# VHH binders against a4qp31r305to451: the designs that were tried, part 12

Target 1, 147 residues: a4qp31r305to451
Amino acid sequence: PPGSRLVLMSQVCKQTLAKDSEKLNDVNIKLHRCSEAFIYLLSPLWSVTLDKCRNSTLVLGPVRTSVHIQSCENVRVVCVAGRLTIGGSFNCTIHSLTPTRPLLLPGNASLTLGPFHTQYPTLEDHMASAGLAVVPNLWNQPLLFGV

## First folded at step 4 (VHH)

Design s5 (framework vhh_8emy_2)
Fold by ESMFold2-Fast, scan of step 4:
Structure s5 (fold): chain B 147 residues (1-147), chain A 126 residues (1-126)
Amino acid sequence: as target 1 above (147 residues)
Amino acid sequence: QVQLQESGGGLVQPGSSLRLSCAASGFTFSSYWMHWVRQAPGKGPEWVSSISGSGGVTNYATSVKGRFSISRDNPSKTLYLQMNSLRPEDSAVYYCARTYEVTISGSTYTVKFDYRGQGTQVTVSS
């Protein structure tokens, strides 16, 4: 069923990884301890979690449910997502299109935010596939959690 | 060389309309999302609107939704912002940009623009 499969990408280091396979449609992605990497996952995804990634750039196809960024440093994420949360992260940049307010959890420092800006040929078809074709963008209205 | 040139600003009374234009050159216009951003005196920059490369997706800041309309004409490489029912709080310099970032560090806001234009002044006053 959609949203039941998990793809773990661990320790992707000093490389460019580009995937646009239909095998990634509606999968959960976890990126763990990736560093010095450029990662392009240009498929409609179910969820994406970034954990302990460093000095990397991630460009994601539309993510139906959520993008969660945790304990990352010097990471750039470009995404369309149902929800966006970021915690414990330093010097990270997120360009997003999300119908919900980005949630800034405790432990962040020096965050950079911007509106989604990436075009690729099948983007709008993938947005429709992820249920995100007609949604508002609240990237500029983050919610601060924790004092 | 990438260039963006805004025009169409002016001084108008509350309730009036204005149409801003941004002429782009030096890149494949239809392959890029475009944005309108504004900055009022003494305030930080505020995102206004975005449009996808094809024009099929548009997004608006809550403060302008229902009053402003973003559009583009890819053959002429021009971005537009139709502003209706203008209010004094809409007074600002309006910029077009391919990318826009705001870094928040305490009370300091650092803005990074990728090929933004010079801006066009909009003043709404009686």
Scores: ipSAE 0.739, ipTM 0.861, lowest interface PAE 1.1, mean pLDDT 90

Design s50 (framework vhh_8emy_2)
Fold by ESMFold2-Fast, scan of step 4:
Structure s50 (fold): chain B 147 residues (1-147), chain A 126 residues (1-126)
Amino acid sequence: as target 1 above (147 residues)
Amino acid sequence: QVQLQESGGGLVQPGSSLRLSCAASGFTFSSYWMHWVRQAPGKGPEWVSSISGSGGSTNYATSVKGRFSISRDNPSKTLYLQMNSLRPEDSAVYYCARTYEVTISGDTYTVKFDYRGQGTQVTVSS
């Protein structure tokens, strides 16, 4: 069933990883302790969690429910997502398209925010698949929580 | 090299319409999202609108939604902003940009573009 599978990507280091497989459709992704990596996951996803990643760039296909970034450093994330939360992170850049206000949790420093800017051939089809085809973008209206 | 050139600004009365254009060159225009951003006198830059490379997805700042319409013509490599029901608070220099970002460090906000044009002035007054 959609949203029931978890793909764990741990310790992806000093490499470029690109996946656009339909096997990633509607899966939950967790990226843990990835470093010096460029990671492209160009499928409609259910959720994405980044934990303790550093010096990396992540480009995500549309994420139906949420993207959560925790304890990351020098990371760039490009995403379309239902919800975006960022906590405990330093010198990170997030370019997003989200119908909800990004949530800035405690512990962040030097965050950069921007509107989503990445094009790939099936992007709009994947946005429709994730339920995010016709939504407002509130990237520039972050909410500060627990500071 | 990447070049962006805005045009179409001017002095208009409140309630008027203007159509801004941005001519792009030096890159595969249809492969990039494009953005309009504006900067009012004495204020920092603010994001206005975005459009996907195909034109199939558009987004607007809440302050302009329902009044402004972004579009593009990929064969001519031109980005447009149709502005209706203009208000004095829409007065600004309007820039087209390929990316736009804001860095938040304490109470300091720093704006950065990868590429933007020279801007076109829009003044709404009576």
Scores: ipSAE 0.792, ipTM 0.890, lowest interface PAE 1.0, mean pLDDT 92

Design s51 (framework vhh_8emy_2)
Fold by ESMFold2-Fast, scan of step 4:
Structure s51 (fold): chain B 147 residues (1-147), chain A 126 residues (1-126)
Amino acid sequence: as target 1 above (147 residues)
Amino acid sequence: QVQLQESGGGLVQPGSSLRLSCAASGFTFSSYWMHWVRQAPGKGPEWVSSISGSGGSTNYATSVKGRFSISRDNPSKTLYLQMNSLRPEDSAVYYCARTYEVTISSGTYTVKFDYRGQGTQVTVSS
């Protein structure tokens, strides 16, 4: 069933990883302790979690449910997602297209936000596949959560 | 080299329409999302609208939704903003840009553009 499979990408370091396979369609992705990497996952995804990654750039195909960024440093994320949350992170940049307000959890410092800006040939088809083809973009209306 | 040149601004009455143009050169125009950003006197820049490289996806700031329409013509490398039902609060210099960023650090807000033009002035008053 869609959204039941998890792909774990751990310790992707000092490399460029690019994937656009239908095998990634509707999967949950967890990226853990990746560093000095450029990672392109250009498929419609179910969810993405980024944990303890540093000095890396992530370009994601549309993510149906959520992108969660936790405990990251010097990371750039470019995504279309149903929901975006970021916590415990320093000097990170997120360019997003989200129909919900980005949620800024405790522990962040020096965050940069911007509207989604990446084009690839099948982007709009993947947005439709993820249920995100006709949605507003609330990237500029983040919610601060937790004192 | 990347260049963006805006035009079409002017002085109009409330309720009027204007169409802004942005001529792009020095890059593969259809491969980039494009954005309109405006800045009113004494205020920081405000994101207005975005359009995908193919033109198949568009987004608008809440303040302009239903009144403004973004479009592009990739063969001529031109970005457009059709502005209807203009209000005094729409008065600003309008810029086209490839990337727009807002950095929040220790209470300081810094705005950065990948590329932007010189802007075109829009004044809405009677």
Scores: ipSAE 0.762, ipTM 0.878, lowest interface PAE 1.0, mean pLDDT 92

Design s52 (framework vhh_8emy_2)
Fold by ESMFold2-Fast, scan of step 4:
Structure s52 (fold): chain B 147 residues (1-147), chain A 126 residues (1-126)
Amino acid sequence: as target 1 above (147 residues)
Amino acid sequence: QVQLQESGGGLVQPGSSLRLSCAASGFTFSSYWMHWVRQAPGKGPEWVSSISGSGGSTNYATSVKGRFSISRDNPSKTLYLQMNSLRPEDSAVYYCARTYEVTIDSSGYTVKFDYRGQGTQVTVSS
């Protein structure tokens, strides 16, 4: 079934990782404890979770269901996603295109938000594949919890 | 050197139309989404619209949806904003941006934008 495969990327450190393979289509991605990394995953993805990542930049192809950022520091994420949630994170920047309002969970400090800005040749096809081709962008209307 | 130059602003009456242009140079224009941001006197900056590098995807702020249209001509490296049915509340300096950001604290309600370009003044009044 779509969305059943998981790719775990743990401790990607001091490197640039770029993938655009159709093998990543509808895959769940978990990035754990990555640091000083530039990671480009330019395929239509099912979900992406970032946990305890530091000093890194993530550029994602369209993510059908959700991008969840947890306990990250000095991380930049560029994504198109059905849902975006950020918790426990410090000094992070997220450029997004989301049809739902971003959810800011407890524990965040110094978050910077912006609209999605990245382009690559197959982006619009991937947006269609992920069900995100013709959607509003509510990046600038986040929901805050714990205020 | 990256350069963005806005033009096309002016003084118009309510209900009028204007087309803004942004001439870009110094980068591969088609490889970037482009954005329009505006700032009215005494107010903070407001995101208006975005367009994908191919021009195939567009997004609009709720306040302008249905009245404004963003487009681009990649061969000439130019971004456009067609503004129809202009209202006094649309009066602002309009900026072309390759990137911009809003900082929000989870404990606060402070919002700000960072942008680039010199801007073009739009004034809607009788």
Scores: ipSAE 0.505, ipTM 0.796, lowest interface PAE 2.3, mean pLDDT 88

Design s53 (framework vhh_8emy_2)
Fold by ESMFold2-Fast, scan of step 4:
Structure s53 (fold): chain B 147 residues (1-147), chain A 126 residues (1-126)
Amino acid sequence: as target 1 above (147 residues)
Amino acid sequence: QVQLQESGGGLVQPGSSLRLSCAASGFTFSSYWMHWVRQAPGKGPEWVSSISGSGGSTNYATSVKGRFSISRDNPSKTLYLQMNSLRPEDSAVYYCARTYEVTISPGTYTVKFDYRGQGTQVTVSS
């Protein structure tokens, strides 16, 4: 069933990793403690979690449910996602296309936001596959959460 | 070198329409998303609309949704913004850009473009 598999990518360091395989279609991705890396996952994904990553750039194919960024530093993320949450992160840049308002959880500092800007040959097909082909972009309306 | 040149602005009355154009050169136009951003006097830049490299995906700020339409002609390397039902609040200098970023830090608000044009003035008043 779609959305049942988890692919864990931990300690991807000092390298460029590019994947566009159909084997990544509808999978959950967790990236943990990656550093000094350029990571391109150009497939329609189910969910993506970034945890404790540093000095890295992530370019994601459309993510059906959510992209969650936690405890990251000096990271650039480019994504189309159903939902985006960022917590505990410093000096990060996120270019996004999300139909929901980005949620800024406690602990962030110096965040840069922008509209999604990456083009690749199968992008629109992947957006359709993820249910994100015709959606508004609320990237510029983040919601701070935490009382 | 990347160059972007806007045109088509002017002085119009509320309810009128205008079409803005942006001529691009110095890069593979069809391989880039393009954006329209506007800046009113005394205010920071505001994102208006985005379009994918193929033109198959478009997005709009809530304030212009249903009134503005972004499009592109890749053979002529031109980006367009069709503006209908113009309101006084739409008065601004309109820029086309390849990238638009806003940095939020305690006490500061910073905007960055990789490239933008010189802008075209739109004034909506009676």
Scores: ipSAE 0.696, ipTM 0.866, lowest interface PAE 1.3, mean pLDDT 91

Design s54 (framework vhh_brivekimig_d4)
Fold by ESMFold2-Fast, scan of step 4:
Structure s54 (fold): chain B 147 residues (1-147), chain A 126 residues (1-126)
Amino acid sequence: as target 1 above (147 residues)
Amino acid sequence: EVQLVESGGGVVQPGGSLRLSCAASGFTFSSYWMSWVRQAPGKGPEWVSSISGSGGSTLYADSVKGRFTISRDNSKNTLYLQMNSLRPEDTALYYCARTYEVTISGSTYTVKFDYSSQGTLVTVSS
């Protein structure tokens, strides 16, 4: 069933990792303690959680349900997602296309928000697969809680 | 295709008021933060104020806080800047700008824009 699998990517350090496999279609991704890394996951994903990552750049294919960023430092995320939440993070930059308002949870400092601007050959097909092909972008209307 | 057209500039005496308008077209106006930026004679550009797409959040430079009010009417695709208690140092060419990035860091804000209008002159002189 779609959305039932979890792929854990732990301690990806000092490297560039690029994946565009259909084996990532509709899976949940958790990136944990990655550092000094450039990570490209260019598939239609179910959800993405980024936890305790630092000094890294992440470029994600369209994420059907949610992207959750927690406890990260000096991280850049580029994504298209149904929902976006970020908490406990410092000096992070998120370039997003989301049909819902980004949710900024407690503990963040020095966050930069911008619109999704990236393109790759199969992006449009992946957006359709994730149900995100024709949606408004509310990246600039974040909700602030506990700040 | 993006167009930003200003109006409302002029000459006023110190203590006077002016309201600037910026009519936007060619993009989904309500989806963007919008900003006012000014450039005084012989100086570089200075960010003045920004407003969120919904109008629910506003940011002001310290030099204008309490005197200027930014607002928008998304049904008319129009951005406004109400300028009260004008001072000679407010003399500048005023631009409206489509804002693509806002950095929030405690009590400080950094604003970036990708498109701006031609500018309208505001002169404050006795």
Scores: ipSAE 0.000, ipTM 0.159, lowest interface PAE 16.7, mean pLDDT 83

Design s55 (framework vhh_brivekimig_d4)
Fold by ESMFold2-Fast, scan of step 4:
Structure s55 (fold): chain B 147 residues (1-147), chain A 126 residues (1-126)
Amino acid sequence: as target 1 above (147 residues)
Amino acid sequence: EVQLVESGGGVVQPGGSLRLSCAASGFTFSSYWMHWVRQAPGKGPEWVSSISGSGGSTNYADSVKGRFTISRDNSKNTLYLQMNSLRPEDTALYYCARTYEVTISGSTYTVKFDYSSQGTLVTVSS
């Protein structure tokens, strides 16, 4: 069923990883301890979690449910997501399109938020597949004290 | 690429009304908070009003609260400012702006604006 599979990407270091496979459709992604990496996951995803990643750039296809960033440092994330949560992170930049207000959990410092600005050939189809085709963008209305 | 073109300014007597428009292009208009900022002769910029991307939230400077109304039409990529009960102290160049970046450090945040260079002049005089 959609949203039942988990793909763990652990210790992706000093490399560029680009994937656009239909095998990633509606998959939960967990990126753990990735460093010095450029990661492109250009498929409609179910959820994405970044944990303890550093010095990396992530460009995500539309994420239906949530993007959760935890304990990351010097990371850039570009995403379209139903929900965005960020905790325990330092010097991170997130360019997002989210219909809900980004939730800033405790422990963050030096975060930069901007609007989603990336394009790729199948983006519009992927946004529709993730249920995000016609939604407002609340990227600049973060909740600092919780939802 | 990003363009913001203001219009609707003019000369009006105290107590009069004007409606300002800002035509936006080159970006996804509905994804941005939009703002009106004014600069009176010999003074620095003063924030006037803000509206969320969906139009569901609005904010106003105390000096214009109850007199001005900000609105937007996302289907036309246009921002509006309805100005009622105008006063001589409302005389200024009016600019529309978008938020392009929010910086958060600890529990504080700073909003950065992308201004139009042209503006539209509003003069309130007898």
Scores: ipSAE 0.011, ipTM 0.304, lowest interface PAE 9.3, mean pLDDT 83

Design s56 (framework vhh_brivekimig_d4)
Fold by ESMFold2-Fast, scan of step 4:
Structure s56 (fold): chain B 147 residues (1-147), chain A 126 residues (1-126)
Amino acid sequence: as target 1 above (147 residues)
Amino acid sequence: EVQLVESGGGVVQPGGSLRLSCAASGFTFSSYWMHWVRQAPGKGPEWVSSISGSGGYTLYADSVKGRFTISRDNSKNTLYLQMNSLRPEDTALYYCARTYEVTISGSTYTVKFDYSSQGTLVTVSS
């Protein structure tokens, strides 16, 4: 069923990884301890979790449910997602299109937010596939947890 | 070098209309969403509107929704903002941007554009 598969990308280091396969449609992605990497996952995804990644750039196809960034440093994420949560992270930049307010969990410092800015040929088709074709963008209205 | 040049601003009465243009160069225009951002005298910058690279998807801040229309012509590398039903509160320097960033550090809040641009002044006089 859609959203049942998990693809784990662990310790992707000093490389560029680009994937746009239909095999990634509706999968859950977890990126763990990636560093010095440029990662492009240009498919409609179910969810994406970044954990303990450093000095990396991620460009994601539309993510139906959520993008969660945890314990990352000097990471750039470009995404369209149903929900965005960020915790324990330092000097990270997220350019997003989210219909819900980004949730800033405890432990963050020096986060940079901006509106989604990247285009690829099938982007709008993938947005429709992920249920994100007609949604507002609340990127500039984050909720700060614990304030 | 990325260049963005705004034009079309002016003085207009409340309820009036203006059309702003932004001429882009130095990058593949259709590969980027584009944004309009404004800064009123004595205030910080605020995001106004965005448009997808294809032009098929548009977004607006609540303060301008229903009054402003963003559009683009990729064959001319030009971004537009049609502003209708202008209000005194719309008075600002208007900038176009490929990237627009807000940095949050604790309780500190700072704003940055991707490149220096002149902006175009819109004055809605009562």
Scores: ipSAE 0.646, ipTM 0.824, lowest interface PAE 1.3, mean pLDDT 89

Design s57 (framework vhh_brivekimig_d4)
Fold by ESMFold2-Fast, scan of step 4:
Structure s57 (fold): chain B 147 residues (1-147), chain A 126 residues (1-126)
Amino acid sequence: as target 1 above (147 residues)
Amino acid sequence: EVQLVESGGGVVQPGGSLRLSCAASGFTFSSYWMHWVRQAPGKGPEWVSSISGSGGSTYYADSVKGRFTISRDNSKNTLYLQMNSLRPEDTALYYCARDYEVTFSGSTYTVKFDYSSQGTLVTVSS
């Protein structure tokens, strides 16, 4: 069923990776130890986890459930997601559209948050597929955990 | 309108246990995340633990993982913190909070709690 598959992208280094395949529809993505990479995943996704990624830029299609960023450094993430959580990360920038308040877990430093402002040809259809077509954006109302 | 009243603090020896309670009123308790925050003498506030409205999700500071358990009873509008294996460094005033908000000004932010509370004092001594 939707949301049952996991695609692991490990050690993507010094390259540009762009995917827009329907095979990524409703898939869980885990990006692990990617560095100096530009990654575009322009499909309606189920969930995305970034773990120990560095010096990279991620542009995601709408993510139905959650985007979780953990232990990342110098990473830029552009996303539309049901929920956003960020922990253990340094000097990261997140441009988001989330109907829930972003959750700032312990260990973050030097985070910059901004609103989602990206277009691509099938974005509207993908937002509808992910259940995120018409939702409020609470990007500027994060909740802090760990002070 | 919103009121949070902490209780259960006291003096214990290292290795001891305490259970803190927070009685909430004036809002739909089950609809809110609840948090425990502590402030040691001479230090700033330190977040300890959080629990979702349903109780299905819990989070802990690394310093208390495996020793503290956060829970809630929505039928009684009460939040709990079970503290086991207490250490001298756990000595602090403990506060419950309905929520805290972060106001961003560009890349800077200010954290504030919804409501002031007296807190409950926990002292761990030899």
Scores: ipSAE 0.000, ipTM 0.145, lowest interface PAE 10.5, mean pLDDT 82

Design s58 (framework vhh_vobarilizumab_d1)
Fold by ESMFold2-Fast, scan of step 4:
Structure s58 (fold): chain B 147 residues (1-147), chain A 125 residues (1-125)
Amino acid sequence: as target 1 above (147 residues)
Amino acid sequence: EVQLVESGGGLVQPGGSLRLSCAASGFTFSSYWMHWYRQAPGKGRELVAGISSGGYTNYADSVKGRFTISRDNAKNTLYLQMNSLRPEDTAVYYCARTYEVTISGSTYTVKFDYWGQGTLVTVSS
């Protein structure tokens, strides 16, 4: 069933990784301890988790449910997602298009938020496949959470 | 129930040293940026030093090279080692739990903090 498969990408280091495969449609992605990498996952995804990644740039296709960024440092993320949560992260930049307010969990510092302004030829089809619309975008209305 | 309790302040002569401690409770200490702020008599609060959950540090220009911020996550304690103290360092020192975000496309910073009661540092006249 959609959303039941997990793809783990661990220790992607000092490389550019680009994927646009139908095999990534509706999968959960976990990126763990990636460093000095440029990672492009241009498919409609179910969820994406970044954990302990550093000095990397990630460009994601539309993510149906959530993008969760945890314990990352010097990371740039470009995404369209149902929801976005960021915790424990330092000096990260997130360019997003989300219909919900980004949730800022405990432990962050020096975060920069901006709007999604990346385009690729199949983006509109992938948006539809992920159940996401181009408006509204609440990227600039983050919510502090987790007291 | 978030609680920050500062200690270690006192009276010292110019050139002396003090170590301040901040005991934290009621939250997952290791997950937060922690900062030391100070407020001199008749003045507003100013940032002194900060330390991330990962141990990265920043300092105000006025204290660089003299003060060292550190943390012990096992003890839920934040420290400020103050060396070469000057009369202008006289202030109440506050421990704070902080979280800062800058939103691109507009000059905007969201800051979330809790403050302790403070500990008085007096560098003798």
Scores: ipSAE 0.000, ipTM 0.162, lowest interface PAE 13.9, mean pLDDT 81

Design s59 (framework vhh_nb_b201)
Fold by ESMFold2-Fast, scan of step 4:
Structure s59 (fold): chain B 147 residues (1-147), chain A 125 residues (1-125)
Amino acid sequence: as target 1 above (147 residues)
Amino acid sequence: QVQLQESGGGLVQAGGSLRLSCAASGFTFSSYWMHWYRQAPGKEREFVATISSGGYTNYADSVKGRFTISRDNAKNTVYLQMNSLKPEDTAVYYCARTYEVTISGSTYTVKFDYWGQGTQVTVSS
């Protein structure tokens, strides 16, 4: 069933990882302790969690449910997502398209938010597959929680 | 391709009115906060008015009660209705789109990535 698979990408370090496979369709992704990496996951995804990642850039295909960023430092994320939550993170930049207000949890400092700006050939089809093709973008209306 | 095109400027007598328009293209207009700024010769660009995606408005103290910002999302256009014009309102008026917001605690710093070419407003005494 869609959304039942988990792919764990742990300790992706000092490399460029690019995936656009249909094997990632509707998959949950967890990126854990990745550093000095450029990661492109250009498929319609179910959810994405970034945990303890550093000095990395992530470009994601549309994420149906949520992108959660936790305890990251010097990370850049470009995404389309149903929900975006960021906690415990420092000097991170997120360019997003989200129909819900980004939720800023406790422990963040020096966050930069901007609108989604990336294009790739199958993006619009993937946005439709993730249920995100015709939605408002509330990237500039974050909710601050705990500060 | 993001574009902002202002129009509606001109020469008016003090006490007169003008309506500026900014036609936007190349992005989902309804999702963005839109702004009007102005710049007189030899001066820095000065904030005039803001309108949010949800219709919330804010104005510089110097124009409150005289200027009204509005938007028409179906036409991808933001407007500035200027009433009771004064010689000190003489400037080039620019339309701008918010690009990035930097957040530190409860403080927000807004940056702009696109500015229109501007439209000249001259108010004679």
Scores: ipSAE 0.015, ipTM 0.409, lowest interface PAE 7.6, mean pLDDT 85

Design s6 (framework vhh_8emy_2)
Fold by ESMFold2-Fast, scan of step 4:
Structure s6 (fold): chain B 147 residues (1-147), chain A 126 residues (1-126)
Amino acid sequence: as target 1 above (147 residues)
Amino acid sequence: QVQLQESGGGLVQPGSSLRLSCAASGFTFSSYWMHWVRQAPGKGPEWVSSISGSGGMTNYATSVKGRFSISRDNPSKTLYLQMNSLRPEDSAVYYCARTYEVTISGSTYTVKFDYRGQGTQVTVSS
């Protein structure tokens, strides 16, 4: 069923990885310990987790449920997501379109936020596929949890 | 050379309407999201609205939703902001930009653009 498959991308290092396959439709993605990488996943996704990634750029197709960023450093993420959470991260930049307020968990320092800005040919179709076709953008209203 | 040039600002009374324009050149306009950002005297910049490259998706800050309408004409490489029911708190310099970022460090906020215009002044007062 949609949302049941997990794709793990571990230790993607010093490379550019670009995928736009229908095989990634409604898939959960986990990116773990990627570094010095440019990763483009331009499909409607179910969820995305970034863990311990460094010096990398992630450009994601619309993510139906959530994007979670944990323990990352010098990472840029461009995403559309049902919800966005970030914790334990340093010098990260997130350009987002989220109908819910981004949640800033404990342990972050020097975060940069901005509105979603990526255009690709099938973007609007993927937005519809992820259930995010017509939603408000609350990227500029983050919730801070703890100090 | 990437260039963005705003126009259409002015002095108006509360309840009035204004239409701002941004002329773009030096890049494939239809391939980029575009944004309107404003800055009032003594305040930091505030995101106002965004529009996708095709014009098919639009987003608005809560403070302007229902009153402002963003649009674009890709053949003429022009971005627009239709502002209705203007309020004194809408007074600001309005900028168009390709990207916009706010860095948060404690209570300090630092703004960065990849490209923005020089702005057009909107003043709403009696």
Scores: ipSAE 0.749, ipTM 0.872, lowest interface PAE 1.1, mean pLDDT 91

